# Designs tried in a protein design chat: VHH binders against q89az9. Part 26

Target 1, 320 residues: q89az9
Amino acid sequence: MNLNGEQKSAVLLALVGIDKAIEILKELSIQEIENIAKCMSYMDVISSITADLVLSEFCNEVRINKDQNISFINNNFIISLLKKVLGEHHAVLLLDKFKNQKNISDNIKKLNLINPEKIVSLIKGEHPQIIATILIYLNRNHAANILSYFEDNLSLDIIRRIANFSSLKKLGQEEFVKIIDNLINKYQNSMLNQQGIVTAVELLKLIKRDQETKILTKMFSSDKVLAKRIKTKMLEFSDIINLDDVYIRRLIKVFPLYELSEIMKVEKEEFKKKFYKNMSLENTNLIKNYCSKKIFISNDLIQKKRNNLLNSVKKILYNS
Below, E stands for the ipSAE of ESMFold2; O stands for the ipSAE of OpenDDE; V2 stands for 0.75 times the mean of E and O plus 0.25 times the DockQ between their complexes.

## First folded at step 11 (VHH; framework vhh_7pa5_2)

Design x05 (at its last look DockQ between E and O 0.75; V2 from the best seeds 0.00; counts 0 for: pae E 2.7 > 2)
Fold by OpenDDE, look of step 11:
Structure x05 (fold): chain B 320 residues (1-320), chain A 123 residues (1-123)
Amino acid sequence: as target 1 above (320 residues)
Amino acid sequence: QVQLVESGGGMVQPGGSLRLSCAASGFTFSDTAMSWVRRAPGKGPEWVSTISGSGGDTSYADSVKGRFTISRDNAKNTLYLQMNSLKPEDTALYYCVKDSYDIWEILSQYQHWGQGTQVTVSS
């Protein structure tokens, strides 16, 4: 359980219910209340497992009987709680603040999962100050990788802006939320627009190979772009190992090493070898060192990273 | 009060050229980076180019790189955008933007668009 004290407190307050929570919060400083409330605002759903863990820990520490209550932090609970503790006016202000921060955080989390090239495509039309602001909120490695796609003069400007960044003001936060939300929506829509291609690929995979080849050959002659899109979409992660080394080398140049390391940690030796032979000894050692670390990565996250890698490969192939 | 007045837009054929101007007042122009941003119908704002206060550093969107040149005359408090090899895709309202390290100062300008100058590229 990687919850900090404030987060645990938030969970506990949710579990004890609003009446008891109010009593507890009354004993805290405004800053503490704000911190805990913020944590609550970020926690939409508390899993039973998390709740149990926190509760168990709490019970163990204070030797209290375990209450088998599962509470969900909902907006109504938070609002009611804060209104009772801070009053209507202050509660609303605080909630608004938290809402914006949460929205930023949530969208940033999503952006952190999108491959750098796609991010660049999404943000390249934005003012450099907006780009800079986005990069400030992203994971550092991810931001750095994204930055590498920009030309030198633009990169310089972005870095300058980052260096001069102080804070995102309230009004700026609201607009920033809209911007990043729009970016996420654009990304999602782009994925949906590919549904037809996905369906086509699924069908092509089900027909006889000879027929597939004929169809794609004819398509290539009449609509090269579509044919390429379908062909690249047909590529699976498992096919990466069979790619020509030239493409692997290109991939290594554009794909973040840290993400590759994360993928390699769970991949077979054959997969690793395919990449090691095409990268520097230094990078190989970095990956090997990373693989030796006891780091837990969720299956979902790994799958996302795999998809990022696959997409990068597909892009390389598509442009070849 | 900051005032920015764009001019120089018009209708041109593909491959044509236009020079946009932005008259600035109400702030120390020479100390302020400036940008051009455009908005096509039905689309959001698109950053076009930025120039530093001194004019020594310039940056461009990929879509306009090699075709557009941003410049400034600090003595005249005027920002320029030379647009060459214009394409239909360049059709938009063009705005000059006073840059800031505060994102709100940028975004606030997006909320309160001036008149801008219309560029239409059509055969």
Scores: ipSAE 0.818, ipTM 0.961, lowest interface PAE 0.5, mean pLDDT 85
Fold by ESMFold2, look of step 11:
Structure x05 (fold): chain B 320 residues (1-320), chain A 123 residues (1-123)
Amino acid sequence: as target 1 above (320 residues)
Amino acid sequence: QVQLVESGGGMVQPGGSLRLSCAASGFTFSDTAMSWVRRAPGKGPEWVSTISGSGGDTSYADSVKGRFTISRDNAKNTLYLQMNSLKPEDTALYYCVKDSYDIWEILSQYQHWGQGTQVTVSS
């Protein structure tokens, strides 16, 4: 039996079942759907012979390509099969959609691995509809964490846009691919810049202190932003007592008081006085009461808490 | 055909104020949310503020919160941005953007950089 591409498509859609047929039809034009539906309506009953012929053609295409050493991902077989089943026009449209969807999926996997705070810094300048679209494609827990960084009015707007989202149109898919690629590139450039900063810090720590100071002083004159990033990365725990009181007050506001108390218990009095000078009497008394208690804290735990405090300081200095 | 015409830019000293206007035509303005977007030289587009069609809901980027106020007059089909306490970093070409749930419609508007209004904040 010699069926045309529309007739073959109608038979295959009937055989694969309504759920899969719906997925295929969603990606076709209205005219294409009408053509296939007309073919299906003329088919009172699909004989087992007709079904076997269409399936046999499909199976023969698979068998012919079995001897190739090529992955199905890059195999031209799927293209040829879809053209024979759906016709060239419908096959091209479907393949273009799958290509964009695969690209989006691959890059979304990368975005799901990136720290929510870093994602926020990358997207906070984008229009709310663009932010909403990105969040729709991310894992729900990841998207929720990201959303929590936005103020209430913007978060409400983003949620409304998510609730009204249906799908990306053809031109929207192409633009979304560009957006996701740009986000990945911006993140990768940020990571490369951080690697360079780490290398510079390592080199500066290995030279004499006098030369280190001279280099940083000249750098502050020519590129204050870079010099500040390098100096912040070089910061040691012992340097905290030398910070301007403004930064100590900001640190106290964001750092958990209980963890600060644990650090204070093992630190020198000079360190404690720097912090007491910048906090309320109530909080000072709470810390002093904790320090008077006979509580053992392991050296490993204290080291981690000292590192947490230092990282909070670095974050404050970097953002100011 | 949608037309958006920005005006009201100019040169001001730091701490000064300007009010931008956007005359809209070719669509039902009162049904449509609107945004302001800006682009400084050498930087990409930065979203500034959005206002709902009714004018009842507004949102702002962190960089302008408390200094800028978005508003609209639906009788005149006009969008406004009141900019106070201006800083040199606010120097940019400002555009109004018709909102959409289709990101392509939003992004296509970004390609009309020459239709914006220039704001320059210099000492």
Scores: ipSAE 0.482, ipTM 0.864, lowest interface PAE 2.7, mean pLDDT 80
ESMFold2 (binder alone), look of step 11: mean pLDDT 81; pTM 0.820

Design x06 (at its last look DockQ between E and O 0.77; V2 from the best seeds 0.00; counts 0 for: pae E 3.5 > 2)
Fold by OpenDDE, look of step 11:
Structure x06 (fold): chain B 320 residues (1-320), chain A 123 residues (1-123)
Amino acid sequence: as target 1 above (320 residues)
Amino acid sequence: QVQLVESGGGMVQPGGSLRLSCAASGFTFSDTAMSWVRRAPGKGPEWVSTISGSGGSTSYADSVKGRFTISRDNAKNTLYLQMNSLKPEDTALYYCVKDSYDFWEILSQFQHWGQGTQVTVSS
């Protein structure tokens, strides 16, 4: 369980209900209330598992009987709670603040899951200050990888801007959220536009191999771009292990090591070996060390990372 | 008050050239990086180029690299954009932007567009 004390407190307050939560919050400092409220605002849904874990921990610590309550943190709950504790005016101000921060956080999380090349394609048209601001909020490794795609002068400018960055003001936060949201939407739309190709690939996979080959060969002669798109789309994650080492080496250069590490943690030894032989000993050791750590990663997140890797491979192949 | 006045736009054929100018006032021009941003119909703002206060450093969007040159005359408080080998996709309103390390200061300029200068590339 990777929740900090404030997060756990937030969960507990949600579980005890608004009336009890109010009583507890009244005993806290304004700063503590703010911190906990912030945590609550970031927690849309508390899973039963999380709730149980937190509750169990709490019960164990204070020797209280376990209440089997599952509470959902919703906006109404938070609003009501804060209004009762802080008053209407202060509650609204705080909620607005949290809303913006949450939106930024949520969108940044999404961006952190998108491969660097795709991010670059999405943000390359933005003013360098906007780019810099985005990179500031991204994971460091991810930001660094993204930065590497820009030319030297632009990279320098971006770094300079990052170095001179102080804070994002409230008005800026709102606009920043919009910008990031727009980027995410563009990304999502780009994925949807590939539905036709996906359908084509699905059909091609269902026909006889000889027929598939004939179709793709003819397509390649008449529409090379389409043929390449289909062929690359046909590539599955499981096919990565069979790729020529030259492509693996290229992949390693462009794909974030931390993400690769996350993937490798759940992959078979054969998969790991395929990459280890194509990377430095230093990076290999970093990955191995990471794999030895007891870190929980959700299946969904892993799948997203796999997809990122696959997409990177596909890009490399497409451009080859 | 910061004032930026763009000029030099027009209609040209593909492959043609234009030189845009931006007259700046209300701030220390020589100490301020400047940028060109353009907005095509139905599209959002697109960054084109940035030049440092001294003029010693320049950066360009990929779409304009090798074709556009940003420059400045600090004695005249004027920013320039030489546009060569123009393409239809370069058609847009072009705006001069006072650069800043403040995110909002940049965005605020996008929200309060001046007149800009229209560049139309058409056969």
Scores: ipSAE 0.788, ipTM 0.949, lowest interface PAE 0.5, mean pLDDT 85
Fold by ESMFold2, look of step 11:
Structure x06 (fold): chain B 320 residues (1-320), chain A 123 residues (1-123)
Amino acid sequence: as target 1 above (320 residues)
Amino acid sequence: QVQLVESGGGMVQPGGSLRLSCAASGFTFSDTAMSWVRRAPGKGPEWVSTISGSGGSTSYADSVKGRFTISRDNAKNTLYLQMNSLKPEDTALYYCVKDSYDFWEILSQFQHWGQGTQVTVSS
């Protein structure tokens, strides 16, 4: 194993037993004790191979034969050790600090895996200082991507707060843990709810049309919001032409003109006319000029752009 | 001891206007950025707007941009929020917050808030 010095110390202290560990810790500073205890609190098990490696290294330094192995380090060992060395009150406070730090670290790993746009939707209602604190704990590239979604004045304010950020004290750590836990739970609930909608749509597409219609009609009368979400998710690219012009005009304001031009080049005239009647003459002429050019667009690329357009439509309908 | 007292709330119809005030004491108001935060029924705190100590820099949540204007009068130690084109979703308790670069100082104000000032937008 490639253990650092603190990790090797944690293993060795576990191997020598609590009485000897207490004597060793009494010779260390509070900061050194804290560092070693942090390592021990993250360890769940020590393999016999790891114990052998640490003991072998120790024996090379002090000429002591290795004769023992252990399988586990647990919180009871750490609690007993800290209580004996630091007293019960101080030991409890230190252990609470480590628990919060571990919870923050674990949840930050989860946040670093979440799409930046989704994180923005989760945090956009938080005070800028709370946003800044979250970004400080995230990977720099990830935080930068998230920051790019905010408007200039807010982004500047967040950057100033990051530059002026002090460390979290114990009470701040406890509340930060709660905030991060809430964000993770909200994300997980959003994914479960979205998966449920996707599943419902798949089932509705597989049943007979007359049953599909009856179910959706009944749902609109009892659960209009849910029915709207399901119908929006059932939307296919071919359905775009049937949308009210209001939604087409909103789509044109949000969707990149160049990408729309690429889609228009390969679509039927009926589709093009739906969009042309909802845009300026200037933009219509720009698209028509692009369509007249002999430009090759692969089928895979155009399908991706069609999906992008459909997703933009779904976002508009979902948020309306 | 920091004291912040909100006022100016009330009941208005959609499309109406209100002006909130916050009287501040116990700190150097002119050197301190200030924020408005609101809490709608059944929801957690939502940030609304922030203004720098001098008043020269302002920022707004997307939900209120273009409708709300934060301002301050450093001579009177008073923070203001002008709310125009009010919508039912603006219904909430509104609080002023002494801004800080310390996460805990921001959050601790949320835990020790008084009653705030109620804004209700209904037909």
Scores: ipSAE 0.362, ipTM 0.826, lowest interface PAE 3.5, mean pLDDT 80
ESMFold2 (binder alone), look of step 11: mean pLDDT 80; pTM 0.808

## First folded at step 12 (VHH)

Design y01 (framework vhh_7pa5_2; at its last look DockQ between E and O 0.87; V2 from the best seeds 0.00; counts 0 for: pae E 2.1 > 2)
Fold by ESMFold2, look of step 12:
Structure y01 (fold): chain B 320 residues (1-320), chain A 123 residues (1-123)
Amino acid sequence: as target 1 above (320 residues)
Amino acid sequence: QVQLVESGGGMVQPGGSLRLSCAASGFTFSDTAMSWVRRAPGKGPEWVSTISGSGGSTSYADSVKGRFTISRDNAKNTLYLQMNSLKPEDTALYYCVKDSYDIYEILSQYQHWGQGTQVTVSS
């Protein structure tokens, strides 16, 4: 349904009631009053659907105009109407409330799409009440997945706070908007930085090895943190045999022996020897026993296991 | 009016220990959960630990679990944080925070903290 500005004004005046409509009409020109009155006289019955649509559009346009320059169209009338009906102070409060509610809703939708593990890394330093409030507004399955990353006592505390939660007061709503905006910004900046690193790694892999070495050597002298991130991202599975033994020993402590056995069954002897010299004789014999068995492992599954090992290596190198 | 006064900070070498105290007044301390929060140089606030009003329930950030112990003495209206096995990354200004189910009340404390107590862990 499409109503012109005078028709929408007529519907809105009917909805606010006679006392408020009188005060609004006092602010209009005689011609404007006559035009609105004519529209009212043509209206037979205002359906509840029409009333809801006009009221929703009014609230939405008030929100939009705060984000943009003042429009020459009927929106200026509606903003002025709100100020005159409710007073400057209450109009400002209502406009801020609607903007905050929209921002929260939009950003919550974005947070529901972000991997739970990434959300945890973004919120783990926040006070448990702040974490609890974020989880209340997230999708229930998503919030449950996020909660599973916290240790038992913290999870209990967060659940207790969720159970005692009522609603956000106005000032709490303002702070919550800032928190959610900051989380989205941190996530987006992290994605931009990751894409830049990925692009740099792709370019470095395509150039000649002499130039690659020269660039990385210079980068290590000027920005060691960036160089370390790039070199870690450049690691391939075949690079694992060239790691210092200290990292292999750390990897063996963290990575499940059974999964390592599955990987070792399909790998070359030089790869196996690198690991054997860094592990106990008992564990070496367990792996050798597994390798002697006739066990089939699909190519897809073994590739996943190889990727898991590589990711564990990257985590150890990045955090060391 | 709520008042929270932190003390017990200092300079220690890695692996050392410190015990922080927070004297509380202006509210019913025994009915109120309390938290420790820290702010490292150039960083925002980081939650460390929370303890229930009775002292029967505690929780810790992963970064400090097993090394820090929160406790309280309701007779003395005092909150404590025992910090063991200190690391350079524990270097921060430490504050106690009155707990709340309203995030505005928590965040307003972050912005209007007193002096706190400085913990510095360096070789």
Scores: ipSAE 0.535, ipTM 0.880, lowest interface PAE 2.1, mean pLDDT 79
Fold by OpenDDE, look of step 12:
Parts: structure tokens; C-alpha cells; sequence
Structure y01 (fold): chain B 320 residues (1-320), chain A 123 residues (1-123)
């Protein structure tokens, strides 16, 4: 059982019931009550087994007979308990506080799992103070990566704001929760749209080419953005060789040369030529030299690199 | 009481220019960073630009960088936004915002928008 003392206390209070819990809490400081209440708030469901273990431990320590019925911690219990102990007004305030803190924490955890580029896309339209605040709550490495996507003046401003940051007040916390929620929702929606596009692409790949072309052409006329997204998604690595040189030139400017070299090592000569004609002689020679080296790269790694290149191409095409 | 009054909006063709003004009162203007924020129809607020109290530092959203210039006249308690090479995507209500290190102070202004100034870019 990995419960700390406060958590165990919360469980015990739930087990003894509201009436007895009130009597116990009356003997505690406001801070202690808040701490226990917070624990209760974060412990949504406690199993009967856990409760029994806690009770047994307690009974053993105090040498009391185990005659208590097991009750479960739930939100209603917490609310009722706090209302009785602190009054309705204070109870609500406290619960709201806990809710906000939990929401912030939960959402921040989610944001920490989203790639930096996507985060930037989500927050770039926000006021620098909001950006700064978000970065403060994120993991440091993640925040640093995100910050690197902003231009120097904006980065400076954000850092300045971070440096001057003290804490979020209650009202600020409430607003911050809303902002983060909105960002998460935007992210989720974007993911759903992506799934839809994937499905559409899968279907389009299964139909006759003539029909596909007709559909996409009509779509382009009615919804250019969607059509572009689908077309971009439909692009395969093998299609890169057929791209206009202008896009290859753009790709070469943004894609790391060393990674390109790794890809080229396993690609056909036709693929190589498509790139060589669009890059400097110096870079060409660098790649050729690399290709001449006896270096083993796993198929999985190569595929990953291909995907990276494809993604870069897709970005270029989408923005064209 | 903090008062911010935006002006200078209008209708222009793509590629045109506008200069927005914001008259500020109720606080020490020269010590306060200021921002422009815009809201397009059906969209949430979008940060446009920020300028430091002294005017020595400026930042811009990528969407307006190179086209818009934020400036201020502290003697006149006025914030400016010079908008060049306007695009249809720039169509929005534009608001000036008093900056703060408290997000609530900023967001509260979002909730209590003044009238703003309408910028419409259309052919």
C-alpha cells in the first residue's frame, strides 16, 4: 500500500462516516483540514481492499478492535463533510480551488505529451503572458524546446515575463484553466480531423484513379483546404521523385543534410539525381562521400528517416 | 479607471494600408507595455503585437511580421499600429490591451472589450 499519511487519514475519515469525521476534523487546524480535503478530492475511488488495509493498519497501531463498516470515498461525501465542518460557502471555495488545481495539473500533463511543434501551433496566437504562463507549468525541457520556435524578440519578452512571474492568483487560475482546456480541446479536435482525413485517404486509395481525381478536383473547387490536406496526406515517399524541382529545392533548404545522406545511401540512383541537380556541388559531394562509406543502417531507422523527409515535403506542399 | 479607445479602422483593398490608434488613460502609460489583439468573426482573440513601455522592444505575431509596425507616443498616451500590405485575413476587430504580468488582468480586458476598431480588407 503506497498511501501517505494524509491519504490514509482521508480514508479513515471516510470509513468512520461524516458525523465522526466532523468531530475529528474539529480538532484539526484549518490547514490540516484543507490538506486532508485535498487528498480526498484527489482520491476519487478507494477500493474496499485498500480501505480494509488502511483500517487494519490503524487498528493495529492504536490497538482497537476492527468493528467499523467500510465506506467509500466519493465526491458527495467530501462535499457533505466539508460543508458541515467549514460551512457551505467555505466548502465550495475550497472545492473549487482543488478542482482548479487538479484541472491545471491534468491538462499540463497532457500538454507535456504533445510535441513542441504542435504546442507552438496551438499557442502562437496567444498573448505572450499566456505563453509565458503555460511554459512555466510545463516540463523545463519541453518548455525550452517550445520556446526555441519563437523569434528572438518574442522569446526575450516571454523570458522576461517568466522572470517576473510570482504566482497565479485565484482568478488567474480559473482563467488559466479555461485557456488550457481550450488548447486541449483544439488539439483533440485536430486529432479527430486527422483521423478523418486518414480514413478518407484510405478510401480514396481503394477507388479507381479516375474517380479519385474527379472527387479531389471537385473537392478542390468547394473546399480547397480540405482537398490540399487530403492530397498532401496521399503523397507517398515514392512520389517525391516526381515533384517539381522547386519543391525539391525548398526541401533541401530545410531538411538536414546528414539525414538526407542517410536516406540517399539506400535509395536508387534516380532518387539521388533528383536531389543532386537541385543542390550545390559541395553538398552533392558530401552526400556521395557518405554513401561510399560502409555504414549499416537498420530498415526501421531508414523508414523513420524516409517518413521525416516525406513529412517535410508534405509541409512544403501544404503551405504552397 | 483604465480607458482605452481604439480608432483608425476602415475598409481597404488588399495591399492597402491603415494606421490604428489607441488613446490610453487612467494609468501611467509610459511604464506599461501595450499590445494589439484582434478578433476575426467566429474566431478567438489573436495576439498581434507588443511594445514595451519605453518603446525600445517590439514583438510581432508571425502572421503580421514585416507588414505591421507597433509604436507609441508616450507624451500623447497613444499607441499605434501601422498596417501595410493588408490581406483579407487581417479583417478583424482590433483592440489595444494594457499588458500585465497577471494573465487575469489581460484576459479581463478580453472579456470586457471596448468597441475596438474594425479593419476590413476586401476587394
Amino acid sequence: as target 1 above (320 residues)
Amino acid sequence: QVQLVESGGGMVQPGGSLRLSCAASGFTFSDTAMSWVRRAPGKGPEWVSTISGSGGSTSYADSVKGRFTISRDNAKNTLYLQMNSLKPEDTALYYCVKDSYDIYEILSQYQHWGQGTQVTVSS
Scores: ipSAE 0.813, ipTM 0.961, lowest interface PAE 0.5, mean pLDDT 86
ESMFold2 (binder alone), look of step 12: mean pLDDT 81; pTM 0.823

Design y02 (framework vhh_7pa5_2; at its last look DockQ between E and O 0.91; V2 from the best seeds 0.00; counts 0 for: pae E 2.5 > 2)
Fold by OpenDDE, look of step 12:
Structure y02 (fold): chain B 320 residues (1-320), chain A 123 residues (1-123)
Amino acid sequence: as target 1 above (320 residues)
Amino acid sequence: QVQLVESGGGMVQPGGSLRLSCAASGFTFSDTAMSWVRRAPGKGPEWVSTISGSGGDTSYADSVKGRFTISRDNAKNTLYLQMNSLKPEDTALYYCVKDSYDIFEILKQYQHWGQGTQVTVSS
């Protein structure tokens, strides 16, 4: 059983019911009450198994009868309990505090799962102080990765702000939650749009090419952004060799040479030539030397790298 | 009381230039970093640029980098934004923001926007 003492206490209080819980809480310090209440607020559902384990442990410790009904910890129970113990005003304040903290925690968990590049796209328009605050709450590695996308002067400013950070006050927490919520919503919306675009692309791939071209041409005239997004999404790895040299040159500048070398090792000569004509002789020789080496790369890894290259190309095209 | 008054906005053609000013009062200007933020119609606030209290450090959003220059005259308690090579996408209300290490203080300013100064870039 991985519950700590406060969590166990919360479970027990829920089991004994509100009236008895109040009597127990009256014997506790305000801090203890707050801690237990916090635990309660984070525990939405207590399983019967958990309840039984906690109860058994308690009964074993105090030698009391084991057969008590399981009560559900719900928001109403917590509210009622705190109101009776602390009064209505203090109870509300405490509950709000817990809510905000939970919301921050939940949202931060979500942000930690989002790709750094996407995070940057979401937060780049925010004030540096907001960016700094977000980074403070993220996992350190994730925050560091995100920070690496910013220019030096901005990074310096962000780091300075982080260094001067103390803590979010209550009002700051509330506003911070709103900001994070907004970011999450933006992310979710973007994902929905992506799904739509994927569907559109799938459909477009199934229709005749002439019809596809007509549709995209008309779309481009009415909604250039959408048309670009679809067109970019439709781009396949095999299409890279047909790209204008200007895009290949741009790609070479931004894509890691070693990764490109790995891709080239398994690609056709035509693919290689398309890149060699657009890069320095030095880099060409480096790649050629690498290709001559007997290195085994799994198909899965190669595909991943191809996808990376394709994504880089798509990014270049989208921004063009 | 902190007062920030923006000016210098107007209508310009693409490729044109404008210089925005912000007159600050009610706080020690030279000790405070300042920022420009803009809000386009139907969009949320967008950070544009920040300058340190001394003026020694500046940062810019990618969208304006190379085109905009933030500066300040501490003797005059005035913040500036030189905007060159203006684009239609730069059309927005521009606001001066007193920086803080507290996000609440920044957001409070967002909630209580002054009049700002309107920049319109149109052919």
Scores: ipSAE 0.816, ipTM 0.961, lowest interface PAE 0.5, mean pLDDT 85
Fold by ESMFold2, look of step 12:
Structure y02 (fold): chain B 320 residues (1-320), chain A 123 residues (1-123)
Amino acid sequence: as target 1 above (320 residues)
Amino acid sequence: QVQLVESGGGMVQPGGSLRLSCAASGFTFSDTAMSWVRRAPGKGPEWVSTISGSGGDTSYADSVKGRFTISRDNAKNTLYLQMNSLKPEDTALYYCVKDSYDIFEILKQYQHWGQGTQVTVSS
């Protein structure tokens, strides 16, 4: 279908069998063999549809019988072919090179799917050259989003390193494989740990309050970080009024004023007073003006905005 | 032969200050960017700061920005890290790193450090 010539050649060689493939490859330069072997190493499966398309194109010039079976490329086929054509030493070196490149490509695809902010949190402890190398291999728009999270001096250093980058040497490829594997593992562990906290909170909500209190009290003694994360995750909207004013002021700094105005319109006066105490007269008057208007806000929409406020509170408590 | 020797560590109370030094030899120091990296007990390497060969450009990890200052003396082939307002979290072995555009050259230093210089922040 949208295969380039090297990809079509790789498919055709897999379909014609080892003896015919050897004869074809012997007529090619070592660079051409290398390019085709690279394509073959990335091919996990050849569907009968793909095989038919490639064979159909070839048959339009030279009439040959089509095979209705699915052909597969595997490492044993590639290894045997390359050893017979190039000799064992060259075949092993070439296959090692492509293994690293394929691993990098697969894991880069995974990194391109991860939210840029999460990538930043995973890589911010790495040396700037390592960050620069990761960004070079990512999708350009994705890398640009990630770069925007770094401060100007570090961004300048990273851009300078990208501009001076030429390629990864063999040993650098091996180390880069380890780096991106580690990043994927850290991300996956972070997501699993987040779900573990959610599960713990659900269980704690189901037990008696006095048992809950005893468990959390003992946990604060033995593992304050975990206990703090659990307690902030258990936080309810009604708890916001009981927060220390320091946290309210930090919340007002980062939470959109318009959304806060919509929430304030439906809340009790005591809740409003807690926030007004901690904000400028200018912002207080803007909110009071909004609250005096006869604007309808659906119950579903206001609950979503209340949850957004609560989530912002949780971020402040967790990070402080 | 590239050699990097760290010194200047010690024990200080929280809020205290230390100045680390790194004596460099075996390469053209003035042409080479340098970094500080640290290892807390039981943890992997964490990048701290980088300075350009000329000393004109510096960058810092968020955890140390505003508290640490990287500098160099190209006449003495020496890299420095001034650490102020030290926190218990800064407790680690500190190492200097010769920069490279090849990540292998950076990462092999992470595997074969010398002694480093120990910074301990506690009472």
Scores: ipSAE 0.512, ipTM 0.873, lowest interface PAE 2.5, mean pLDDT 80
ESMFold2 (binder alone), look of step 12: mean pLDDT 81; pTM 0.819

